VHH binders against q2luc0. Designs and how they scored, part 7

Target 1, 332 residues: q2luc0
Amino acid sequence: MPIEFEQTFRNFLMEHQEKYNRTYHFLILMDSIITAAQRIELYYRTGALKGNLGMAGSINVQGESVMKMDDIANEIVLHYLAASNRVIQVVSEESDDIVDMNKDGGRYFVYFDPLDGSSNVAHGLPVGFLFGIAKRNLDGNMKGPEDFHLREGNDYIAAGMFVIPTGMFTLALRDAGCWRFHADETATYVKPMRMTLPDDPKKWELSFNSANTTVFSEKVQSWIQVNISKYKFRYIGALAGDFHRLLTNGGLFMYPAIVKHPDPKENRPQGKLRLLYEANVVAFMCREAGGDAIDETGTRIMEIKPAGHHQRTTLYVGSKPIIDELASLFKS

## First folded at step 1 (VHH)

Design C10 (framework vhh_8h63_2)
Fold by ESMFold2-Fast, scan of step 1:
Structure C10 (fold): chain B 332 residues (1-332), chain A 120 residues (1-120)
Amino acid sequence: as target 1 above (332 residues)
Amino acid sequence: ELQLVESGGGLVQAGGSLTVSCAASGFTFEDYAMGWSRQAPGKERELVAGISWGGSTYYADTVKGRFTISRDNAKNTLYLQMNSLKPEDTAMYYCATDYTYYEGSYFDYWGQGTQVTVSG
């Protein structure tokens, strides 16, 4: 058996640390994020035996109230981020308000969705853990959400995602590219592969919830009618899975505004995806892979100034020629 | 290696305008947050404006609406445009960066400062 010494995630990150002040602090944060992801994967894989699948409030075989998997995933992430002692504050999909950690001595703000596509859990289908990272400004005394945690995607230093339970991990670093890793038999992430969106339109995929087509705007409906046959159509209903496929094949993932729903309460003119921990994450990763991302006004996702922790946005993310075409359409 | 050199200070009448600049060298300027702090004699240093490498800005309440921070990454230069100056704005102005940021150390100053005096 020949022994092959593969580049580990740690080795890879050390080569990129010079751009981030040659600091071990970012490495410590990433170790905590990876540990959290691996613990979420363990709970997902064993969830049927532990009764973690399905709706919150269920009773397992021991008569205990079952915590829903997304609640478990949230607690895991919060635990390991706190244990890193490097995080100032977090914004989580599962937390109504910002969570303070090491506010005075921390270096990073973390935005995360601990279990994207949670409706897939009961069916054994892929889900995602998405995260974005911003670095503290010069002065820890800066006050207010807009000064600290309400940052544009363009201020992120890193963003990434894990596809659960496959263990596939993708990380984008500012101006250092977008990279895919796989866990080996020892659960060590190895063999970085640089992700670049292919220029070949024959590989391009189109991904969206087609059931919503009739409730989209006229511009979007017209674009779909003209263009859908030019793409392979794929949609699994988990952003991490759909976006991970997009990084490999190119094309477009979109979540348009819902403006024509029969029930007015279901209309989402500002979109459904969350800006800080979903849209900015995939926009950041996509830009590092040579693509782009815009909202339905043609504004770049990463340039949108957030007004709140859970701000929603429309999303169009993927291959630059498609995004350029859509930006022109939306600005007309 | 790291150097920050402030310039553009001087004497200005109340209500006037002045731009101070900071020339940065010895690090990848475009990758780091930059800011302006000031210190009047006998007072503690205060952060008046900050700008991230992504362009997000912060302003202290005392200067909000009057001062504008900007950066030119091609020239490795930071600017502070000061409008509607008041006598209370009189201070030594220092350029700052987060390049050598460590836990519990949020301000890194290598500049000598540039004096701004507002009279009138």
Scores: ipSAE 0.006, ipTM 0.262, lowest interface PAE 9.4, mean pLDDT 81

Design C11 (framework vhh_7b18_3)
Fold by ESMFold2-Fast, scan of step 1:
Structure C11 (fold): chain B 332 residues (1-332), chain A 122 residues (1-122)
Amino acid sequence: as target 1 above (332 residues)
Amino acid sequence: QVQLVETGGGLVQPGGSLRLSCAASGFTFSDYYMGWARQVPGKGLEWVSYIYSGGDTEYQDSVKGRFTISRDNAKSTVYLQMNSLKPEDTAVYYCAREVTYDFWSGYEFDYWGQGTQVTVSS
């Protein structure tokens, strides 16, 4: 009857800091992350006209060298994270080394993949910007750089994903759920929607690269043979897209170890996905949506202590009944 | 043993100024975010200002432009310079050490000073 107003992302976030000691640290950080995502989307949509979508070292129509889109996206994220003055250090898929920012005054560590599924850019298909956030221990027990390397997924306070250029943003907050927002005509993220994995097995999807089936372990091959017909099969080949479907329909996304390839150099016994800025991100979001995530030893993804900032892992993420079954199988 | 001791409170006329000081001991002062909160007569506790370990500051809207928070890490002291004081600024002012354990509870204060009374004549 009266005029209805959409709840904005900012209003949603501020509602969760209702105590008398309200602070804007996390809001300032999220504003920078959202700004970075919107700038990446702009380059994605307009890059062909400006020659920005070429491969690194290519020449555009004006005879100028062109940066690869992955490199552009990385620089955008680094710029806005630095501008927030809230970040201590970052790990990026596109940066070989850990990037130092505000080491003394920063509160957060940020792990990110600025452009997941970059091969889709040339084809006009969706790509993802994935991030995870941990916060500094502010007591006198911080022991320096080594503490950063010991952060597991259980130390994350938030993780999220932008599906570019669709205007879809999903954010999980520790112990407060997984929430989806859509950009309105002013590019403001609005209308938070609580995401919970469906309990209805008829909706469940199975997602993996089926071309690799014969090179997986015997346990994984046997599980696929018994179970594949129980699911709808969907695989887009970009984690953000495949995981977005999983949050909506439930089921399983997996990236198993490759251990039986006829060419030994093509084996990936450690898996392909990166622990800090891919696997931990989707594991965190999935847990907040009522699911779970494990590696091929049956260990929960968020309990794995990283030995390095680009550490790989196998991944099984999705509906808890499926994950519990697989964990039992892998520990047997 | 963590201690926070406030000084500098008193009676002041509207439009006047006061500088509050908080002397900290028993911890590595430079590693912590510090803040000021106040208890207004007849109202609950409300935050006034924060200063981060790196020196960045935040203020409640009602005091922005009138109050300035600062810190001296060598002296383990945090300050609140209060200018253009109004009768509604009358309160007991508390210094607090901020720690973060829970995003949902906001930033937690684990140690508080005894408070210092500021009275602005009506």
Scores: ipSAE 0.000, ipTM 0.185, lowest interface PAE 13.7, mean pLDDT 81

Design C12 (framework vhh_7b18_3)
Fold by ESMFold2-Fast, scan of step 1:
Formats: structure tokens, sequence, C-alpha cells
Structure C12 (fold): chain B 332 residues (1-332), chain A 120 residues (1-120)
């Protein structure tokens, strides 16, 4: 039994940098993000035992207060990001306000959804930890305005996701590709594998909540009627899980506008997914894998200027030929 | 061919001053941040100061208020004015050009270095 040595994530990242007494601020940040993800996986796997599975404000069997799993995941991520001492500010799905960290000395803005698809927690199905990273602009005012964090996806330097509790980690780096890693028996991420969307329509998947089909726009409904039979249909209700599968098979993931709901208050003309920490994250990864992403006006997701921390968007992300077709449809 | 040539090092008394110069060639100087790093004998390399393409500057806490970085784009030269020098400032000083990596503040194309010795 010969010894086999696998390339670790740390070795991989260091090989993407020049060797000669360089600073490794990004590596320090990534180490904190990976540590947070490993901790979230542990809590997810032990959730029923700890009494934190799908409940908030109740008492577990041991007589202790129960926190909802997404609240726990949020606190874990915030703790390790703060410990990195590299983050200026954070936008989190679970935090109503922007979280200030090292405002003057930090190098990065981090956008994250600590537990996407939380409705899957009660059923033991995959959930996601999604993140995007933007770097401080040093060419201008280094202390800048409060709104430094409102960045377009094109300003991100990296975006990634963990499919919890599978041990799968995907990271896209600006102009350096999209890469998948798997946790080994020591929970170390190893074996970088470059991800590219297959350009084979026979493998393509279509992913969306089909229960919403009748409340989508007429253009979207018509496109579905013409095209659905050309795809394998898959949808698990966790963006990271559905997108993870999309990176392997190609196709389309979409979250259209809801414009025809019988109850007007349930309409979402601007979509439901969050721009900064969901749509931009998968758009960035998809672009680095050779795909593209647009909203329902045919505008590229990564070119949308955010007007608020929790801004929503419609999302169409996947194989470039499909996205180009939809962009033409939405602009007509 | 990228070249960085440092000059201006030497021996000074504590409390003295030196001005280091770095002449750059082989790239579009105006488009890149420039910096200074120093290496104390037997220790690792440490950052001293940066000046970005837009003119913004940053300093290590230990030199803030004593050192001033500046650039002359017409001459493709970056300077480090060192005032109130202390024995602990004794090091080899290296000029650096901002690297093309976007993930962190990396600096490539280190010069040959210039020795600064502060002693009585």
Amino acid sequence: as target 1 above (332 residues)
Amino acid sequence: QVQLVETGGGLVQPGGSLRLSCAASGFTFDDYAMGWARQVPGKGLEWVSYIWSGGSTEYQDSVKGRFTISRDNAKSTVYLQMNSLKPEDTAVYYCAKEGDYVYEYTFDYWGQGTQVTVSS
C-alpha cells in the first residue's frame, strides 16, 4: 500500500501566488471561512442531539434554550471572520444591519448566507453556506464612505460555497477559474478539480420551484412550455445544492419574478433571492466555470448596482447558450 | 524587462535622516502601486510603506509620522524620506512593484536592496 499525498487547499492557494516573503491576507481569510464551514457541518450533523434542529426560542430535552440552526451558523461565521482581523464589514442574510469588524485596517468585505435552504434542516437534506468577497479599493479614499460595502458582483475577487454536510467546497477566483474540493477523513479540503460547465445539451438540467409556474410572467411560462422537455428536471430547494449539481451537468437554475399570485402581497416582481450573498455568489462561480447569469430584464447579475444590503433580484444562471437565449427573450 | 534600482542608503546617527530613491523601468509606472519593505539581519521581510497609483499612502505603525513615501511619475521614481531614525530601523530596504494578483496586496520585482545602518 504505497502512500498517496493529495494537494491540500492551502497548497493550491499558495501555488496561485508568487513565492518570496509575500503577504497572505487572503489565505488567512479563507482559513477562517473554512473553519466556520467545518464548525457548521459539525452542528448540522449533531443538531438533533443538541436540540438545535429547526427550532428557535424553545427548550431542548436537557432544559436549555434552543437556537435555530441558521442563527447558530450566523454566529459561527461572524466569530471566525472577526478572528481573522482581515474583514472591514460583513453583510449577512441573518443580520439586519451591516456588521462592522476591522473598519480601518481590514482588507475585505464579506457577503454571506450561512445556511441557505434551512427548511431542509428538519429533513436531514443538504443546505448551503454561500459567500462572496470584495477587496478594499486603495486607489481612492482609503477610509471612504459608509456605503463601501455596496459592490457589484464584478468587483468581487472570490465567491464560493459549501454543500453541508457533504464535505464539498467550491471556490471561484477572479480570472483563475472555479474549483471543487472534498474534505478528507481529517476534514482537510483536498484534490482541487477545475469545474467547467458541460457544453452538451443532453446532460443539461432545469432547476426551479415548479409550484410557482402559474404565477410567473407570460414570457417565462411560454419559455418553460416550449423547453422543459429538453431538460432533466431537478430541484432540492437549497441554492448551493442545486447549483453544485448544475456545475457538474450544465443547464439552468432560475428563480423568476412572481407576478400573478392570487394574493397580491405574495408577488415578488424583483424576485426573492438576495443580490449580494446569493445571486452574485453563484453568478461569479458560474462565470468562472464558463457560464453566465442574468436577471429578468436581461441584465447581467454581476453588473447590477446594489441599492441596499438585502436587495433582491430575479436569477437565471447556467450554461451560456441558454442564458444568451433568455437575455434575447427578456429584452424583446 | 522590469528593473528596480534602489539608492540612498548609508550610515547615519540616531535622530538623523536619509532619503531612499527607487528608479523603475520596464513597465507602465503610473498604473502600479509602489512600496518599500525592509529586512533586519536574521529576521523576515516586513512592509514599511505603500503608495498607490492614485497617490494614497499607508505606513507601518512603527514608522508612521517619521517616514514619508512619495512618487514622481514623470521620472518613474519612488522615494522614502526617513526622519528621526532609530537603531531598530537598521535593515536592508527593498523597493517593490505591485503584483498582478488581485486577491491580496502582493508586491513583485524586488530591487537589489540598499543598506541602512543607524548607529552611534
Scores: ipSAE 0.000, ipTM 0.200, lowest interface PAE 13.5, mean pLDDT 82

Design D01 (framework vhh_etentamig_d1)
Fold by ESMFold2-Fast, scan of step 1:
Structure D01 (fold): chain B 332 residues (1-332), chain A 123 residues (1-123)
Amino acid sequence: as target 1 above (332 residues)
Amino acid sequence: EVQLLESGGGLVQPGGSLRLSCAASGFTFSSYWMSWVRQAPGKGPEWVSGISGSGGSTYYADSVKGRFTISRDNSKNTLYLQMNSLRAEDTAVYYCAKDWYSSGYYERYFDYRGQGTLVTVSS
C-alpha cells in the first residue's frame, strides 16, 4: 500500500520563512509558541482534576493556593518565549507593564492574550490563545522607531491563534496567507489548509453580544435591525472561537462601542477589545484571508497608531463587502 | 488637550552635560510610552530614547547609548533626559513625544510632540 505523508507545520514554515526576513529565528520562536499552546491545552484538559481551574487565592483540599487558569497560561507563555531567546519584549493581557526578555539578542516583539474568554473555562467552552509578532530592525542596533513595541498592525509579520482545548491552530503570515492546522496523533501540527473568506452570502455569519444591542450607537442599532435577519447568528463569547467560524463561513464579527448604558461607568466609547493582542491579531489574519477590519470611525484596525500597550478599540472584522458598507456608514 | 513642554536646552561645550525636562498634561501620563526625538539642522527627525509607562523598560539609539539616560517621574507628569559626554553631533532641537512608532513601511514624524528645546554643543 502507498504511504501517505502529510505536510508538517515545520515543512510548511520552511517554504515561507524567506519572505519578509522570516529566518530560522522565526522558526525557533514559532516552536516555542506552539509548545506554550500545547502546555496550556494540557492544563485546561486536566485542570479540574488537579485543581488548576480555581480562582487565584483559592485553597484546595491540601491547603495549597490554587492558581487561576489565566495566570497559569500567562506563566507558560512567558516561560517558553523567554526560553526561545528570540524575544526582545512582550506585551501580555495578563501583565500590567511590558516584559523585557532578551534586549541585546532578541529579534521579535510578541503581543499575546494567553487565555481569551477565560470565563468559558468553568463551562467547558472554548477559550483562545492569541498572538501577534513584530520584528526588530534588521541592522541589529536600536536606531529608530522600528525598535519600539508600540507598532501598528501593518508592522506585524505574523499573527495567529489556538482554540483550546481542541488545539486548532491558525496562523497568518504577512502577504503569505492565512492557514489552519490540526494536531495529529503525535501532537504534530499537519495539513496546512489555506483560509479564504467565502464570497457566498448564504454562508455568512453575524457574531456579537446581542444583549448589548440597546446600548450601542443609533447607527449600529439601525444597521443591526436592517441586516441581522440576512445572517446566521453565532456568538460564544470567546474571540478565537467566534473568529475561527468567521474564517470558515465569512460574515462579520463585531464589538461596538457601548454608549447608552444606564450606568454611565459601564460605557465603553473606545470599545472593549485590546488593540495590540486582540484586534490587530484578528485584523491581520482576516486581511490575509481576503477580508478587512475597521473601528467605529471607519479607520482600518491595522492602521491605528497605538497610544499604549493596553489600548482598547471597537472592532468590525470580516468579509470585505460588509466592512466596506460599514466604513461608508461610519464615515457618514 | 495633550500638551508637552520641553526645557533645559542651551549652549554647552563638548564633553559637557545637560538635563532636559518635559512637562506633560492632558492625558494619563503613567499609561503611555514616552520618547525623546531630536532634529539636527537640515536633517530629518531621529529617535533618541524611549521609556515605558512604569519606567521599567528603557531603550536608546546606538549614537547615545551609554551617554544619555531617560527617566520619568509619574507623580509629577515629567519626562527627563540626562545627557552626558556631549558631542558636536548631538546639536539638535530635542522634542518630547507621546509615544513613537513606525508602520514598518512608513516612517512617521511623531504625533503629539512639544515645541522643542535647542541643544547646541560647540566650543
Scores: ipSAE 0.006, ipTM 0.347, lowest interface PAE 10.2, mean pLDDT 82

Design D02 (framework vhh_etentamig_d1)
Fold by ESMFold2-Fast, scan of step 1:
Structure D02 (fold): chain B 332 residues (1-332), chain A 121 residues (1-121)
Amino acid sequence: as target 1 above (332 residues)
Amino acid sequence: EVQLLESGGGLVQPGGSLRLSCAASGFTFSDYYMSWVRQAPGKGPEWVSGISYSGGSTYYADSVKGRFTISRDNSKNTLYLQMNSLRAEDTAVYYCAKGYWDTSGRYFDYRGQGTLVTVSS
C-alpha cells in the first residue's frame, strides 16, 4: 500500500532554480516572500480583533493609534526581503521612494504591491499581494539599465501573487510556465498545478470598472458596446482576485485611459495601474499561461521601458485572441 | 514643452572638481527619475548617474563611483552633479536627461544641449 506524497513548493523550485541562472539564492528569496505573504494573511484575519483594519491614524478601543493595513503589509514585506540578504533594491506601491537593501551584494530587484485592493479589507473581501523579480548582472558593476530597478517586464525572471486571506499562491517563472499552489495543514505550499488560459470563449470573463465607461476613448467605448454581451462580467476591485479568475476562465481584464472625465484633473490618459509592480506582474504571468498583455497603443506591456518607478500604464491583459483583436484595433 | 538646461562645465586640471547644474521646466520634476549622461570625444554616449524622484536613491556608473555625487532640489526643479578627483578620461559633454538611459545608447526622453567638461593640464 503506497503512501502518496504531494510535491512541495521547495521541491518544485529546486527543479526550476537553475533556469536563467536561478541559484539557491532564488529559493531563499522565495522563502522570504512566502513568509511575508503568510504574515499579511495573519494580520488580515486578525485585523478586526487587533484594530489594525481600516485607516492610517485610526484609534482602537485602548486609545492607541492603529496602523493602516496597507502600511502594515508594506513593513512586513520590507522586513522579510531585507532579512533574505538577497535583494539590492525594492520598488513598493506603498513606498514613495526606492528602498535600498543589500546594494553591493544583492542579486535581485523586487517590485511589489503589498496589498492591492486595500479598500476591500474593511469589508472582508479579497485583496492581493503582487510581486515581480528581476536579476542583477553580477559580472560587473552598474553599466546600464539592467543594473537599475527600471527594468522592462521582459527582463523579469519571475512574477507572482497571493490572494489574501485564502492564501492561494500563483507563480510564473520565465519560460517555465505559470503555477498555482495550495497551503496544506502545516502552511506548506504543495501540489503545483500548471495554469493555462482556457481557449473556450463560453467561459470568458470581462473585468473592468464599468462606472468609467463614459470617460474612456470613443474606440474603447465602441468595442465595449459591441462585445460586452459575449462575456460574463466580473469585477471585484482587487487585481489579484480579478486576474486569478482570468487565469481560470480566460477573457479580458482592462484598465483603459480616462480621457473624458467632467473634471479635467481626473483624466488619466497614461492609465492608472502601475507598470513595474502591477501591469508587468500580471502581463508576465499571463504570457506564461498562454495569454498576452498590451497598452492602449497596442504595445506589449512587457516591452515598455519605464521612465520612473511609479510609472503608470493603460492595461489590457488576457486571452491571446482578444488581445490580438484589441492590438489591431488600437494600431488602426 | 520639456526643457533641460545644463551649466557648470569648464576647463579643470586633473584632480580638480566641478559642480554641474540642470534647470528643468515643462514637466512635474518631482515625479521623474533623472540622469546624467556624457559623451566623450569619438565615443558614444554613456550613462553616468541617476537619482530617484525624491532623491532618496542614487546610482552611479562604476567609472565614477566614489568620485561623483548626484543630487536634486525639487523645490527649484534643479539636478546637480558634484564631480571630484577628475581625470582626463572624464572629458566629455555632460547632458541632463529625463528618465533613464538604455544600453542602446539613447536618452530615454528629453535631454538638454549639454555642458562641456575638459580635464587637461
Scores: ipSAE 0.006, ipTM 0.363, lowest interface PAE 9.9, mean pLDDT 83

Design D03 (framework vhh_ozoralizumab_d1)
Fold by ESMFold2-Fast, scan of step 1:
Structure D03 (fold): chain B 332 residues (1-332), chain A 123 residues (1-123)
Amino acid sequence: as target 1 above (332 residues)
Amino acid sequence: EVQLVESGGGLVQPGGSLRLSCAASGFTFSSYAMYWVRQAPGKGLEWVSEISWSGGSTKYPDSVKGRFTISRDNAKNTLYLQMNSLRPEDTAVYYCARWGYDSSGYEYAFDIRGQGTLVTVSS
């Protein structure tokens, strides 16, 4: 045929998950998340022209008040999640407290970081929008554990991320794989590509902030010294960007504990990344792509029970042979 | 705890009628939308009717619209399906369903608990 038809994201969900023909709630939620991401991308791309790239409470050269981009992104996500009428509660990087939405009829808990790598905004570099989704247990009592927002990553049904403003979207579905989409000229996400971590060690990349090497634990420093030459080194400084490279090339992304900083106030013994809306998101996606993820005690990220909605964790995520080796090292 | 028990199926000639019943227990029936779904021999599940928690709205696919009528009695925790002008292609096991988790617990889908009731339309 001279005309070729591209599979859209909606077509992919309906075809891949046939039961969505009968369970439309998830599709409505995903439409809202995609709309939010596209609105964030629009504000990012037009922000300098409209004065939206300033700090919260700042004033542009014409004396107009502007909002910080991460505040704008947070408002956009909250608006479209509320409009879906499918969300019980939200945990956001930019919201100090848990946000209640549809408490009675909501189906989902949503965890999100609306603008990962926000320091890149001032420099015109890519940023990320990360999200994770868990379901309410409708078979149980509303006061049961499954009704609470503090869920392990293993309870997530989906997790994904958008690379802004590149039009790249990746979504992992529980036991259904990890899939990459690209926005076309109409801003429709098309062309699903199954993402699996390559088994070829020659392609593997190692990604971390090397400036922190001397302030990591001795175990981590020793592992780096022995192993760094076995990998290609890449570090973009935005989790979404670094993780998308990992999905393509395999290897390891890590954010170790900072335990040897000369200024004790700069130590981060629990790591820097947030469990619910950063570490669990990439851990879930990586598992669906054939990898794994652990913290610095050798515990699987998705098995960590959160004690609070902004809980931090160390993170090691990537190719299973590397993660298995590190788990053994950390438990020794 | 949640139980859904279907009844009322049987052998009927083309053009005939049957009334199916579903006895619900173990949950607040009046708070849930209810569904009838069917599975023909060698086929997947097919949705055939939907009714809101109050009974105030109903929906049907084109394949049964005008022939099937879903209704409920919240005082009796019972769901009904009145099937008229039955056709051989209506032959299936009919299940009473609620929205819920599938057997894996991962997806929110039709929650089918009972063995269903067999409807055979044949001369």
Scores: ipSAE 0.000, ipTM 0.123, lowest interface PAE 16.0, mean pLDDT 81

Design D04 (framework vhh_7pa5_2)
Fold by ESMFold2-Fast, scan of step 1:
Structure D04 (fold): chain B 332 residues (1-332), chain A 123 residues (1-123)
Amino acid sequence: as target 1 above (332 residues)
Amino acid sequence: QVQLVESGGGMVQPGGSLRLSCAASGFTFSSYWMSWVRRAPGKGPEWVSTISSSGSYTSYADSVKGRFTISRDNAKNTLYLQMNSLKPEDTALYYCAKYDWSGRTYYDYFDYWGQGTQVTVSS
């Protein structure tokens, strides 16, 4: 009967330490992010129970009489990021403006979507908490891109996501891989498992909203028609859930431009997903797992220079051979 | 003892304005996020707005966006809600709440330290 001592998330970070990127400051920030995720998870579960009992709860995302779940999740994240005293500014999906925190001592910019797929909450379906982290240069009077919140994905030091309400946590660290963790009975994240995209086309999945197929570009429609039967098709409409399957099985997740909608106001020529706190997050994680990510011009997602904190992009993310093929197609 | 005392409610016609105040005592006001929550007769509590400890972040329910403004004066330990373009559906008891991340405040809107202030919007 062997005694096994699980490697904790804290022990994992200490082992993968880099002087400026994975110091005790980063551990403090990650502790706050994990705490926020666990509070969102608890709120999701408890809010559903209160709704079933006929009590006013905060789970009615599309209702009239209670605080929306996405607003609550946003406030939880902002509170714990502020409490870490390590963040200079945040960009949140739920906030129109950049949120200032510790202007003098803050070391990190944090980009987050506190509750991706929030429309799933009322139906008991998975949602995601996505985040990306970039480091501010605190070295004297130096001025550069590092001093501003509008950073390329290549400047991120970490990106991760939680699947809510199961609490599955995945974290990618720059040049140190992509890792999955599970909470134990004490709610401590343990047992890091390295995530690498399988180099096995038999396992590959294709994930997108198939209802939009006829309103995509000619190139995308043609590629789908030729290739869809080569994949297992899976789509749940929450990026964290769909991307977690992609990490284990390989293949492609895509959110193409909508350019042929009969109602012109429904067109999304720049895509729907947000660059800083959705596309860059999954692109960063996928790159650390051995994949890649591009937009519909064939440009790598993490190389796109943001012009605004809520900038949209098309997204193609997954196994490198598929992405290389699509990049060639889009550049032709 | 934490205490929150709401005031500034009253009766107004549709399109009118009111400013609510919440006087806080018994805790370090400047260290806590604060919210306004309302309850109409026969309905459950509805979250209205939240403000961070420094005032740098504010959020609003979709039903009040563009019409209501939350603010605070940390020197006076006072929270405010400026309500413009009032509608009959804004009629409710308005409560202020101190956020407590121990897991009690977000799940239970029924335990407020004040009696609220009544806002009635009628012709």
Scores: ipSAE 0.000, ipTM 0.168, lowest interface PAE 18.6, mean pLDDT 80

Design D05 (framework vhh_h_nbbcii10_fgla)
Fold by ESMFold2-Fast, scan of step 1:
Structure D05 (fold): chain B 332 residues (1-332), chain A 127 residues (1-127)
Amino acid sequence: as target 1 above (332 residues)
Amino acid sequence: QVQLVESGGGLVQPGGSLRLSCAASGFTFSWYSSYALGWFRQAPGQGLEAVAAISSSGGSTYYADSVKGRFTISRDNSKNTLYLQMNSLRAEDTAVYYCAADRYYGSWYEPSQYDYWGQGTLVTVSS
């Protein structure tokens, strides 16, 4: 058998940076994100044996408090982002307020969900680590530091996701495509594969929480009734896992508004997914793979102006012909 | 070698329109090395004044109060080109217009924050 050397993630980034007038700052940031992901993967795989997976504040049989896995994942990401000395501020799903890091010397804003689908952890099912990156803008806006992190998805330079504990990593780079990597036996991410949504409708998957079908809008219910039989239906309840399938097979992932719940306080007309670190992340990756993403008004996800760092949105993301059809429907 | 070259300047009547272009060479408009880009102008005998700036993605734009609603800044990263669409031009818009690139994002209105500058293109607004 011939010996073949696999292209590493670092080699991949260096080649791309050199082609387009390289800087080393992005390499340092990505190395920190990769290291965080490797630590989360390890913790997920070993956590049950160590008895440290549970609800925040729970107590093990020895009377010691244990942390919830999403709290641990959050602390890991924050630690490595801070250690990079390249981050201005972060927005995390698990942090109520924005986290200041290197405001003067930092170059990047990072948005992340350290453990999407955390309810799957107890069942040994896949969860996700999602992130988006924006580069420091011109600091002429004197309104304060809070304004600087509220970026449209179109301001992102990169977005990615890790499917934990599978060792799968996907990274989209602005105008440079969407790429999948796999961790080898040394936990090094290798073998970049360019991801492009398949044009073949026979491969297409439809993904959403079908239990909510009767509480969606009439337009969405009617579209589902007409179109559902054209797709394979798949939904695992973790955005990174469901979206990873979408990148491979094409189709549609959606999280519609809940507008017809019998209990009005359960309605979510704004949707449930978070704009900065969930919807923008998958929208960015999908665009680089040849797809698109919109909300339920037919507005492109990456064009939505955030009003707050935990803002929610409805989401429709996937193959361009499906998204174009839905945008037309929602604008009518 | 990094070079920025402006074009599209000329003579135009008050109320008219012009579109300026700034072509970059020696580097590409990409996220790896992309720059915040700006337009500055200098009228005869006056200092350099910021006109507009645009983020590396094109998602964020900034304008001087004197040009808001009349000028639109845009960029095409695939063509390595920055644009300034100037509408409803006034005599006071007469100046040499410079494009500039900032590798490390600072205040958009501060000329000292920009490391690369074009040679300038003259815009004259008169009858």
Scores: ipSAE 0.000, ipTM 0.150, lowest interface PAE 16.4, mean pLDDT 80

